VHH binders against o26223. Designs and how they scored, part 83

Target 1, 191 residues: o26223
Amino acid sequence: MKLLWTSQHIKVTVHIDGKVSKMDVLEAIKTRRSIRKYQDREVPEELIDKILDAAMCGPSAVDERPWHFIVVRNREMLEKIPEVHPYGAMVKDAPVAIIVCCDSSLEKIPGFWVQDCSIASQNILLAAHSLGLGAVWTGVYPLEDRVEGIRRLFSIPEHVIPFSVIPLGYPAENPGTRDLFDPDRIHLEKW
Below, E stands for the ipSAE of ESMFold2; O stands for the ipSAE of OpenDDE; V2 stands for 0.75 times the mean of E and O plus 0.25 times the DockQ between their complexes.

## First folded at step 6 (VHH)

Design f15 (framework vhh_8pnl_2)
Fold by ESMFold2-Fast, scan of step 6:
Structure f15 (fold): chain B 191 residues (1-191), chain A 120 residues (1-120)
Amino acid sequence: as target 1 above (191 residues)
Amino acid sequence: QGQLVESGGGLVQPGGSLRLSCADAGFTFSNYDMAWYRQAPGKERELVARITTGGSTNYADFVKGRFTISRDNAKSTLYLQMNSLKPEDTAMYYCARKPFEEWVYHFDYWGQGTRVTVSA
């Protein structure tokens, strides 16, 4: 199949005349919500490119940057995800999903790839929100059945581990902002 | 073995221009992504602009449209052209090989910095 964009469009650069975001970082962090209902609208490739650029800007252990990304727009493939991911029912209704993967051949320090891929996943959610999109992190690793199901569905090599599936789209729901600040979880100088 | 050496800073009035240079004495300049950072008194260092080995550029929002990062691999030199300077651009400017925020156990190669002061 042909993608709506080619591989050269995946690598986004920040341009002098481009708009990056309409909200500041703190607002984006505090107002981001998991979105599981999407409008029947295509997400432009330029927005996906910006999201993936943001995903790759996260810190990683020893700068190993072990992440790889699969962009899924094919409706038949999106509809098969719920068959191998029991909490991924919303993916079939999304116009696009990003699968965050770890290439174990890029791992420089054992075990930190989980943190690296978590950071990439969160950056995808935050970047999507800042661009007016909604997204949700559906967990794959460390659940062995989901890892193998996603691997087989997308022909992922043995040395690559699928970490998360993140459907994205224009939101068709508007959940309110959460107030999660808990001062009892903050300890000064010592426990 | 080599080190980064910044130059081109100085005092300039608001609306003025400066061109910063960063000379890399090392043989392998063309193999590194390069960046300009700045640090104002009492503040942490912040990224100003990046340029990859392939020439792709990335700018902080506060300098977009005013600053241009470029490289000359034949001269092993990184440049920052700064136009329409504002008082808030006053800082020590540092060049670096690869941004530190992407590393856990290694430090970027930093120069001594070059001072930019924008004042009437």
Scores: ipSAE 0.000, ipTM 0.083, lowest interface PAE 20.7, mean pLDDT 81

Design f16 (framework vhh_8pnl_2)
Fold by ESMFold2-Fast, scan of step 6:
Structure f16 (fold): chain B 191 residues (1-191), chain A 120 residues (1-120)
Amino acid sequence: as target 1 above (191 residues)
Amino acid sequence: QGQLVESGGGLVQPGGSLRLSCADAGFTFSNYDMAWYRQAPGKERELVARITTGGSTNYADFVKGRFTISRDNAKSTLYLQMNSLKPEDTAMYYCARKPFESWVYHFDYWGQGTRVTVSA
């Protein structure tokens, strides 16, 4: 038997002996895979809220936190994304997508918003994985045609830059895990 | 962009063995998860086996214990060792590069296939 416990909108299934059935951070990082096939099943708003909360918790250059997010659930809009993103075909089959954007008016130092939005994008992928969802980062910036296509499609103003499109859903594939540790890429003391 | 070229198919009797190869000409093979698919006449294409960049493997239940997928990153070649072949294994066998964790380009590359016929 398992008990359900909730705290700060987080539901945890706990065994009778008190063990938590969630992965730790290192396991989440090592087992996260890009998922491009999704079940025909809605993602609850509660889970999207948790993912976006995690996205905004990343470090940010001079704490500028320039990120804004567009949550897309409208099927017609999801189906139009592949028209402006050549490698976004899977988005049309996802129940929801998050578009990570930079509001340049929030930028305190030039150029570091790219790192800020990269951190937010990776946090979305990790948070989704930790919640039993699958997601994939499809790149927008710095490819100008994709930036302008997404901007036009979602009525994004000129001072806001779309950075990534991340479809997500319950996974309909299991690509397994990878072992990518390469000690030849680690240099001690000097190059 | 690289092309995938399958080889090693042929006619074999039930209980026989074949080794399929897939050569990846001209691309960075080691960055991709690789897979073997098959398609029998009048049926849809189905996954046979997958191997990750790190060498972890996954098999369809109908080939588990009989087929072994492996890769040689130095030779940019994927293999499928097929043992204890059955008439039900008769199909075109396709090599595929699965999209890796690239956030810029997300595509599968497919080969032209190699035919396996298991018949007395």
Scores: ipSAE 0.061, ipTM 0.486, lowest interface PAE 5.1, mean pLDDT 84

Design f17 (framework vhh_8pnl_2; at its last look DockQ between E and O 0.09; V2 from the best seeds 0.00; counts 0 for: pae O 13.9 > 2, unsure alone 62.0 < 65, grease 27 > 24.2, placed apart)
Fold by ESMFold2-Fast, scan of step 6:
Structure f17 (fold): chain B 191 residues (1-191), chain A 120 residues (1-120)
Amino acid sequence: as target 1 above (191 residues)
Amino acid sequence: QGQLVESGGGLVQPGGSLRLSCADAGFTFSNYDMAWYRQAPGKERELVARITTGGSTNYADFVKGRFTISRDNAKSTLYLQMNSLKPEDTAMYYCARKPWEEIVYHFDYWGQGTRVTVSA
């Protein structure tokens, strides 16, 4: 893992409602929801480190692992994201955002970097949820205007493609859950 | 693109019925959870009913048993059947798409509203 800052200054145990989180994987998947409202609270560096570690643990086509991450905490920069992402208004209210990028120089098989960066993005969402945080995936690729806007705003090189912007923080909303299981989408033995 | 257009409002006497419709011209209607909200003058919008892509419904306590939300995905239309109407139901009614676990659009998309007045 390449750290963007040192975790040496902070050690913390994550608690949810005064208790250590005891969420199994299936529960985390089924109860994770997009969170677009955040408390005015700092997210500790060590939690971001854990989230980014989880992001890099996903499967990758031919093990190319082309992902790079930009961690944004600067208020002025967060406030500029809605100017280049028309549905990113919630980012300005987040304490931190992660930009998932593809370094095209690391690509070993054409086109699979999209799946790789999707896996990294979902792992960020799941890891955040498991740590008592809320997050939302705001899409960038393949929308050309958003890709160019984010690239320009964060001085991203031409060989690197911004894929998603994920604001995160302690949640200030609870959208609840719904049952999404649809047996009509399951075919036994063949279509 | 993706305009929501509400219709079916009007003046009705207490105890009467109205059926509201919301037509969707732009988005892939069947992929979105939908909701009806209402707003009385000088008050904030409040949720009336929700319907998921799978057809599961949820209602505010003040309309349970009186209102029925439904959708016709083939016609890209949302409905609210309103029975046993009360003066307290007087409001502008709005349909909205709910951004659930989608990654492209990140706000509720609101229609123009349709006015419901329950009075003698």
Scores: ipSAE 0.361, ipTM 0.722, lowest interface PAE 1.5, mean pLDDT 85
Fold by ESMFold2, look of step 7:
Structure f17 (fold): chain B 191 residues (1-191), chain A 120 residues (1-120)
Amino acid sequence: as target 1 above (191 residues)
Amino acid sequence: QGQLVESGGGLVQPGGSLRLSCADAGFTFSNYDMAWYRQAPGKERELVARITTGGSTNYADFVKGRFTISRDNAKSTLYLQMNSLKPEDTAMYYCARKPWEEIVYHFDYWGQGTRVTVSA
């Protein structure tokens, strides 16, 4: 929170209201779909703030919270992502993308950062969906060529690991609801 | 490999009907979203219709009301019923297996296609 000393130069902290979502969490989980086509419509920074707040609410190994986020709106940069991420073609058409990164200097025990950043990434998808946006997780880690390509493109330092690139925007497609429940995957008491 | 084999194309008069079929030899057909695409000569491939594992459907605006996508999970077969055909519907028609929630490759798997020709 920052408070400025004079009224002519007051800079107020934006308070995030967790009550703006109207969607039940189970509904959000069951109805979220990967969206790869977006309207030509800007996403307000307020919504990105809410999504990133949600991303940071996830648990992490020993509360290490190793995540950092790069918000990309620059058209030239968005258009370059597919050059280093061969299956991220939809990113060039998104109004914004979020790159989820691990700062390895925040790692308190080795290797759990993958789970930590996965949790943050899924929270981004669910929050975007609950706000009427569509998003898709495009994998970066552990594919070495993608990791190094994204690191180079965004000047990410050696100790920071890009994990995922998540383009998002107002959806221009509706993939529909899936029915994937499989009782054979459920084991009571033992395998 | 789950191969996708389309059939049911052919030559038809304007206003006529065709029913396309796509057989999927995959073990888990019922676990995949499926779609029909088409590609006219000299044009890019475009979505015609899609259907989820739960039966939810979506259609391109140009074919809405004339075509119906459906699936029979017991026969591992996808269908496209095409009514009121127009010369503009002339194209190769492809079925696609859509691992839509894929995070690594975002790859659609395609069949060889079946040709539909609507000639006056």
Scores: ipSAE 0.376, ipTM 0.668, lowest interface PAE 2.0, mean pLDDT 87
Fold by OpenDDE, look of step 7:
Structure f17 (fold): chain B 191 residues (1-191), chain A 120 residues (1-120)
Amino acid sequence: as target 1 above (191 residues)
Amino acid sequence: QGQLVESGGGLVQPGGSLRLSCADAGFTFSNYDMAWYRQAPGKERELVARITTGGSTNYADFVKGRFTISRDNAKSTLYLQMNSLKPEDTAMYYCARKPWEEIVYHFDYWGQGTRVTVSA
């Protein structure tokens, strides 16, 4: 059975008209793109709540759930983030950003917090996309200058580690879809 | 926010050489993968060469060993040594950077470009 991967050009019709079309999980995963341009439009708190709910639904090592989230809407603070984050230029243009952090005091097994926060971050991206928003994962950890920059900017305690900054907004760009499937990366039974 | 500034472009004859430079006046240069792109008139921008933070390099097929991408982290500068230049290499050359941690195919920061013209 030749699985004819028909490259169905999933026309992601970004319905501009705010109707949250039901997006299934596979569609969300496959069609999600980093969005770095945003409309001059506020993101409702309800959507942020849904996104944060999704962020907290991911697994964590021994259910440690070490994540904390800083929701940033203050324009001045958003504008300052690029000063300490070299790849955070788009944050100043976003109506809101979520900073994902790890509270190390909640960590039960050392080191797994990175995976935990990664899962949370990815869930934020997928949830945002499914809700008709655009977002991008801007890495903070493990780059020390970024970690300390964000820490100072937001007065984050020493035991809390900023992990990612995720600006969100209604998308003002459409990067299109990508086929990232690579059969050369698949090994059967052994390398 | 950091600014990339390309230099080293010019007019050369076929078979000639140029060395392009890209100065990163912004943030920590060593934290980024870097790349050279080019755009010829009427054509799309295309990747020429890429170098990771770890020094691994990748080249477009048309390079065929003629170009070498390198970086000097101490100087926050990216280079492209271009040898055996051909008329087909005529283009605006752009420097681009990407954070190492980002899993994105495109580079988000671009310079203004430096023009390379190869003509007899």
Scores: ipSAE 0.000, ipTM 0.253, lowest interface PAE 13.9, mean pLDDT 86
ESMFold2 (binder alone), look of step 7: mean pLDDT 77; pTM 0.786

Design f18 (framework vhh_8pnl_2)
Fold by ESMFold2-Fast, scan of step 6:
Order: C-alpha cells, then structure tokens, then sequence
Structure f18 (fold): chain B 191 residues (1-191), chain A 120 residues (1-120)
C-alpha cells in the first residue's frame, strides 16, 4: 500500500466543525521525520513536561527505569554542543534540547539501560511530533569522545552516562513522508 | 570519495523544457532521500523538490505542476524534468543527498551545480 501524493499534504491535527481531531499512534509513527531546522519561537514548558512524561512511560528492563533528563534552554550552552558533538551543528539553532542520560546506580541488569534510553529517546521524538514540534536524535553513546565531552560540558557525574542529545522546536522544514515497508524482512513460522 | 555530478543545464527560451540529471558517483544511492535545490544570484539556496527512498515526492509551491522529480536506483541517478520554464527559474541547480533519519554521522552531500538560464 502506498500513500497518494495528495495525502502527503494533509495535517495530522484537523479542525472539523470547531472540533479538533488528534493524530493516531500509527500515523504519528509513520509520519515522524528527523527535523534539524527550527523556527525562532520558544517551546512552552508545558509541552516539554508532556514530552518528558511520555519519555518515562516506555517499557524498561526489570522496571529499572534508569533515565534522567537534562533540559537545556541556555543559548551559550546550546552553542557549545557542536564542539563536543561533530554532527550536532543544528543543536545551536534549536530553542531547547533534551539530553537523555542513564543513572547507572539505578541499573538492575547489566547493559539493558541502552535499550531503556533508546526507548525514552524514541518516545521523545514521537511525543514532540504529536504536539506539532520537530526533533532529531543525535547519537552520543557508545562514542566515548562524545560521552566524555557532553559529560564535562554539563557537569554530569561519573556514574551517569549521557546517551543522546535531542534538539527540538517548531519545524522550519518538511522532509515529507517515506514508504519503508519491506515484506522480504518478514518470515512466517520459520526463518 | 564519491561526488554528486549534475548535468543538463543550459540556456532556454521562456516556455521551454530541460531535464537535469544527477549521477551519484561512488556512493550508495538507494539508501538516501534526494533533493534538488536552486540558488539565484544574491539569494539563498532554496528547496525545489524532494524524493524519498520509497519514491514519495514533495515540491515547492512555485514549481508544482511544472517540475517532476524522479530517481533510477539501478543507474544511481536523480532527475528533474522542468517544463514551462520562466525567467524566475534562472539559477544554479544543485543535487543533494539527505540522510534525514541518520543519527550518528549526519551530513549533506552537495554537487557542483548545473546552470539554468531562461531568457528570450
């Protein structure tokens, strides 16, 4: 099944006779794109709170929930991120960024905090999209130079591991949608 | 070490047509969203058209109905069919690869450009 050209231009949130319809979950997943260009417009604290609530609702290995979050709005701090993250240039132009961290003292099962923080990062991207914002995941862990750079820049203690940096804002670009369904990757009953 | 190589630009009369090509030399083409941008003298680069890995397309309002973006993954080539050309379409046209969903080593690759001039 493919989307028709006209469907690519509809907004997910629709006003019908004064009533608002929201994006459903499948549509949110399928239409979310990485956004690296942002409007010069502040993101309200209420939206950040909703995004972080969604981030913490992910499944977690042995319910360890090791995630901590740093919310960065300070312009001089955002401008320093590209110095320690070679592919994070867009962060300096974002109104806000969220740094997803693992508190290793909360770890109950070795190594699964990576999956936990990946789930939290994806929930941030989906929640942002559902609220009319754009965001992008910029990778930190397991690249040691980026981990150490971000740790030093934000005074992150030794037992805490920075996992990802996610700038977000109101989008100033529209990459369009993708059709990525590949039935050759699905095996029924056996490999 | 590969490079994007644009071709097909030239001088045409208003109302004429041109087909631009972009060959992806030395890179894996089918894994990337691709785009055409243009830049007129004294202006910033602006998006003309975009095509995803799955073939979905998006166009700037000022070219809708006149331009068609397409790709041939077997030939690692991107195309822009330009019809009903106007003097306002005069610009350098650039091919770009856009790995939008890449989250470790994001980079945009740009070609050297091909010049389109629309004049009487």
Amino acid sequence: as target 1 above (191 residues)
Amino acid sequence: QGQLVESGGGLVQPGGSLRLSCADAGFTFSNYDMAWYRQAPGKERELVARITTGGSTNYADFVKGRFTISRDNAKSTLYLQMNSLKPEDTAMYYCARKPFEEWIYYFDYWGQGTRVTVSA
Scores: ipSAE 0.272, ipTM 0.639, lowest interface PAE 2.9, mean pLDDT 86

Design f19 (framework vhh_8pnl_2; at its last look DockQ between E and O 0.14; V2 from the best seeds 0.00; counts 0 for: pae O 10.9 > 2, unsure alone 59.2 < 65, grease 30.9 > 24.2, SAP .772 > .668, placed apart)
Fold by ESMFold2, look of step 7:
Structure f19 (fold): chain B 191 residues (1-191), chain A 120 residues (1-120)
Amino acid sequence: as target 1 above (191 residues)
Amino acid sequence: QGQLVESGGGLVQPGGSLRLSCADAGFTFSNYDMAWYRQAPGKERELVARITYGGSTNYADFVKGRFTISRDNAKSTLYLQMNSLKPEDTAMYYCARKPFEEIVYHFDYWGQGTRVTVSA
C-alpha cells in the first residue's frame, strides 16, 4: 500500500509481516522482558537483519566496533549449546540464536570490548522486543569453560571471544511488566 | 533480606498426598517469581513448577496434572500441593525466588529444602 523508494543513497520503509514497527524507545526499555519460551514459528531473515543493524548502532570505545555475530538456525547446533552452557536449556527450543563475539584484532584500546559487546547485546534484546519477538541473554563470558565450549562448538578462532548467546523467537509467554525503579539507588551530588 | 524456609515434607504411601509450604520472611515476596525444584539422591536438581508474581503457572511434564503450585502474597507463602505421589517423587524439595529478569549464568536463591519420601 505504500510507495517504496530504493537506491544506494536512500533508505526505504520496509513492511514487516504487513506491519510497520512503532514502539517508543522508553516503552521498549520498560516493557522488554527475558523470554524463555518460543512459538514453533520461524523468524524471518529480514527481522534478524534489522536486529543486527540495531546491534551495530551502539557506541563503542573509541569507535572500535569489535563485535561479530554468529546467526545460528541449525537445529543440531542449537541442541548442542546446552551441553556447554548448562543454564541455557531454552536455546534448544528457539528457532534462532545470535552469538555475540569480540574480535580482539579490532580492539583499538585493550579491555573495553566487554562494554562494547554488552551494548550490542542489549540492543539485540531491545530491537527484538520492538519487532514483536522475545529474547534472553545467556551469559558466556567471563566463564572460561563456557567461552571455550562455545568457541569449540562453533569453530570460533582463538582471537575471537564469544560473549553471549541470545536465543530468540515469537514469544510463547507473557510475564508482564515490573516496576523496578528504586529511588534509594539515586544519589544527588555525592554518595 | 529474608530467608526461604520449606516445610510439609514427610513419609507417605504411594498414591498419597502432601502439601509443601515455603515461607519467605522478606517484605518483597509479591515482587518475585517463585519455583519449586527437587533433587533425588544421585540426580541433578530439576524444576518441578513455577509461578510468576502475577500468578501464571508452569509445570514440568513429569508432575503435570498431579501437583499444583500456588502462592498467598498476604502470608508471603508459596505452596506445592502434591497428589497421587509415586516412589519416583522421593527427593529433597526446594523453593526458590526466581528473578525472571536476569542475564542467565547460574546463581539462585534457595531454601534449605524439605524431604519427601514415598515408600510402601
Scores: ipSAE 0.242, ipTM 0.690, lowest interface PAE 2.3, mean pLDDT 85
Fold by OpenDDE, look of step 7:
Structure f19 (fold): chain B 191 residues (1-191), chain A 120 residues (1-120)
Amino acid sequence: as target 1 above (191 residues)
Amino acid sequence: QGQLVESGGGLVQPGGSLRLSCADAGFTFSNYDMAWYRQAPGKERELVARITYGGSTNYADFVKGRFTISRDNAKSTLYLQMNSLKPEDTAMYYCARKPFEEIVYHFDYWGQGTRVTVSA
């Protein structure tokens, strides 16, 4: 049985038996939306593995791959995240969250870890979407209060920087589509 | 989704003052960045002032210290104190809330607005 979440321009096909139709990369990018409402349904570990695999496939500066991932399923911990992350309210409702972190000891070029972790985070979102899940990128870095809050909550070492918290689950909402193309942001050859 | 309700608009003479209020009956008010926008006739809606959930404030260039945005989390209310009002400040003023959207910086959840008219 296929569950179709459709808006006027977004078609997501989710198979109840855990099989998801393949989504091409452009479709995934263009149709991805932040999802903040989730079904009362667990996310299989195999999907998380696929998502994490995708997260690690992005480029990084000089291939430094500084990222680490904390997979959080514990309800108590999920419920505590909103206490230190004001925009993380939906995390308590998600069956799982991934915390993307940077191990600074792995950094080869200073500062590029932000880009590396961003790419990893985005890949998580795209992979999740392609697998019929909903997710949202809740920023942690560079806000110090959030960084420290997440650090303390999860006992993250000082040399490791929490970057983002990404709750995931089967979507219980359909925000629709957005056209974000802006030709005014495109300059030919010169500004 | 919560409803934003603006109030406090009216007719005032140049140099006068008004205090706008925005009641947020929706979600946990304290968790949201809030903003005031205005739209004059024939003009685009523009940002007036912004206040983060943490209390940090930013103002449009035209404000020049005349307006103060503040919030009362206990009352779930946003305020805009407007002093030294000018005819150019005549507009519909809207309250907006930043949605829980990742690292997006746009505002949403617009109220119906409150009209401010500055005229001699």
Scores: ipSAE 0.007, ipTM 0.278, lowest interface PAE 10.9, mean pLDDT 86
Fold by ESMFold2-Fast, scan of step 6:
Structure f19 (fold): chain B 191 residues (1-191), chain A 120 residues (1-120)
Amino acid sequence: as target 1 above (191 residues)
Amino acid sequence: QGQLVESGGGLVQPGGSLRLSCADAGFTFSNYDMAWYRQAPGKERELVARITYGGSTNYADFVKGRFTISRDNAKSTLYLQMNSLKPEDTAMYYCARKPFEEIVYHFDYWGQGTRVTVSA
């Protein structure tokens, strides 16, 4: 059935297939919120493919594009994530999660992979939102226990670093929008 | 250290009204989404209503039309106006500060609760 979303400045209509009314990029950025509650509905593979395509379109340092992604749909594996991520409880209730990883063998300049994987993570959140899904970035790197826990759980080799775990699904909450514009943080011509 | 302090609970007859308050002793109240949860004896804790720091609201189906969540950012206080109370509304009511756009901790910060009893 038709699902209607409202924020303070935008109304979004979502059909049962996850298709949304068109949002321009600025609207998507301004209305995206972290979603931690999901409907008991499967997310089609086609939507995951579109999200991952968008994730890989971000800029990266020296165009190194060091990201790899693990798509997790297995309920037993999703239920184990909170055991190694103390604030990842919402992951067990999601129909799917994406683990963003850095393959260090693809790194061309030391240390910038963190920024690269941050960009990929944000693109996943924005793409999910544009497709009528909700998602949240749960941080893994640089917290050592979470990095090693996720690595062991998903058999990730030592040269690959798990960066974030992003559960996603059809939203079961609507937190509204933020108004965070602060002109005091803008300096003209000089500090 | 700050804390959430709930008040306004009590005993009321079916059809009556109560107004719950939650004072946030921590600064930056205006930067957080806030929520009311309840837990009835023998039941799991459930979301009643949520309000963003900008005032957008969301309600559980079982309270729509009867309860109103609101906030006063200048007073750092969250409210729940409860009308047309039913026996099934009997519960301990908890104020919560919800995780926002946050990537590390994702935890709710809870108050100690205020008891609401709806009976003759």
Scores: ipSAE 0.438, ipTM 0.751, lowest interface PAE 1.2, mean pLDDT 86
ESMFold2 (binder alone), look of step 7: mean pLDDT 76; pTM 0.780

Design f2 (framework vhh_lunsekimig_d3)
Fold by ESMFold2-Fast, scan of step 6:
Structure f2 (fold): chain B 191 residues (1-191), chain A 119 residues (1-119)
Amino acid sequence: as target 1 above (191 residues)
Amino acid sequence: EVQLVESGGGVVQPGGSLRLSCAASGSIFSVYDLYWYRQAAGIERELIASITSGGITNYVDSVKGRFTISRDNSENTMYLQMNSLRAEDTGLYYCATKPFEDWVYYDYWGQGTLVTVSS
C-alpha cells in the first residue's frame, strides 16, 4: 500500500471594501487553481498594486530583479492577444492582464532571468488567489512566435523580453481541489 | 508533460464491437478530465464522449447508449467501449486532455487510432 494525501478546498471570500478572509500561505499554495472564466466585474487598481508589489518581492539571481510589468485593461488590446497567442483565447474575456517582461539590461548573470520571471509570475498567481481573484499563466517565452507577437502588439523594446501573459479577474469557475502528493517523487539520501 | 497513446482501432463489420484504449504517461492521470474526439473524412473533429476526474460521463446523441467511456486511474488508461458499430462511426479517434494547470499549450492530443466499419 502507499500513503495517500488529499488537499481540501479553502473557502475564501472578498468583501465589497476589498478585504479578504484569512488564508495562510500553505492554503493559498494548495488551493490556487488556473482560472480561465471571469465575471463581468472590474478589478480595483488597489488590488493590482498589491499583486505587483508581491511579484517584485520574489528572490532573483544575484538580486538582479529584471522584471517589468505591463498592465493591460484596454478591451481592444486584450482582444488582440489571441491573434498572437494561440492558447490565450480567455484573455479577451478578462477585465485585466499583466504581461511579465525581462529587461535584459538588468541581467547580471546570463540565463537566470527565466527563473526570476517564473518566480514573479507565480507570485502574481498566488497573490491574486489570496485576494479572491482568479488568474492563469499563459506561456510566451521561449516560443519565438509568441515572444515577437506580444513584443509588436505592446511596443516592447528589443532589449526587453515578454515572458508570460497573465489574465485575471473575479472567478466564474471553481475547478475544486487536487490530490497531487506523490511519494514516488521523493528520494531519501540518494536517487 | 502529458503523453497520450491510443490503441484498439481496426476494421470491423457493422454491428460489431471495438474497445479503444488511451494510455497516459508523465503527469498524475487521476486529476485530469479526458475526452474522445472523432475525425471523419471531410468533417470537423467532434467531441463524442467525455469523463471527468470525478467519473461523470457525457456523450453526443449519435453514440449515446452504444458507446461507454470509462477510466482506470491505477493503469493510467481511459477506454471507449464501442458497441453496435455503424458505417458512420468510421474515422480517426483521438483521446485528449486539457489540463487546467498547463501554462504552455493547455490541450494534449493522442496520435489517433483508425476505426473502419465496412460491409
Scores: ipSAE 0.305, ipTM 0.663, lowest interface PAE 2.6, mean pLDDT 87

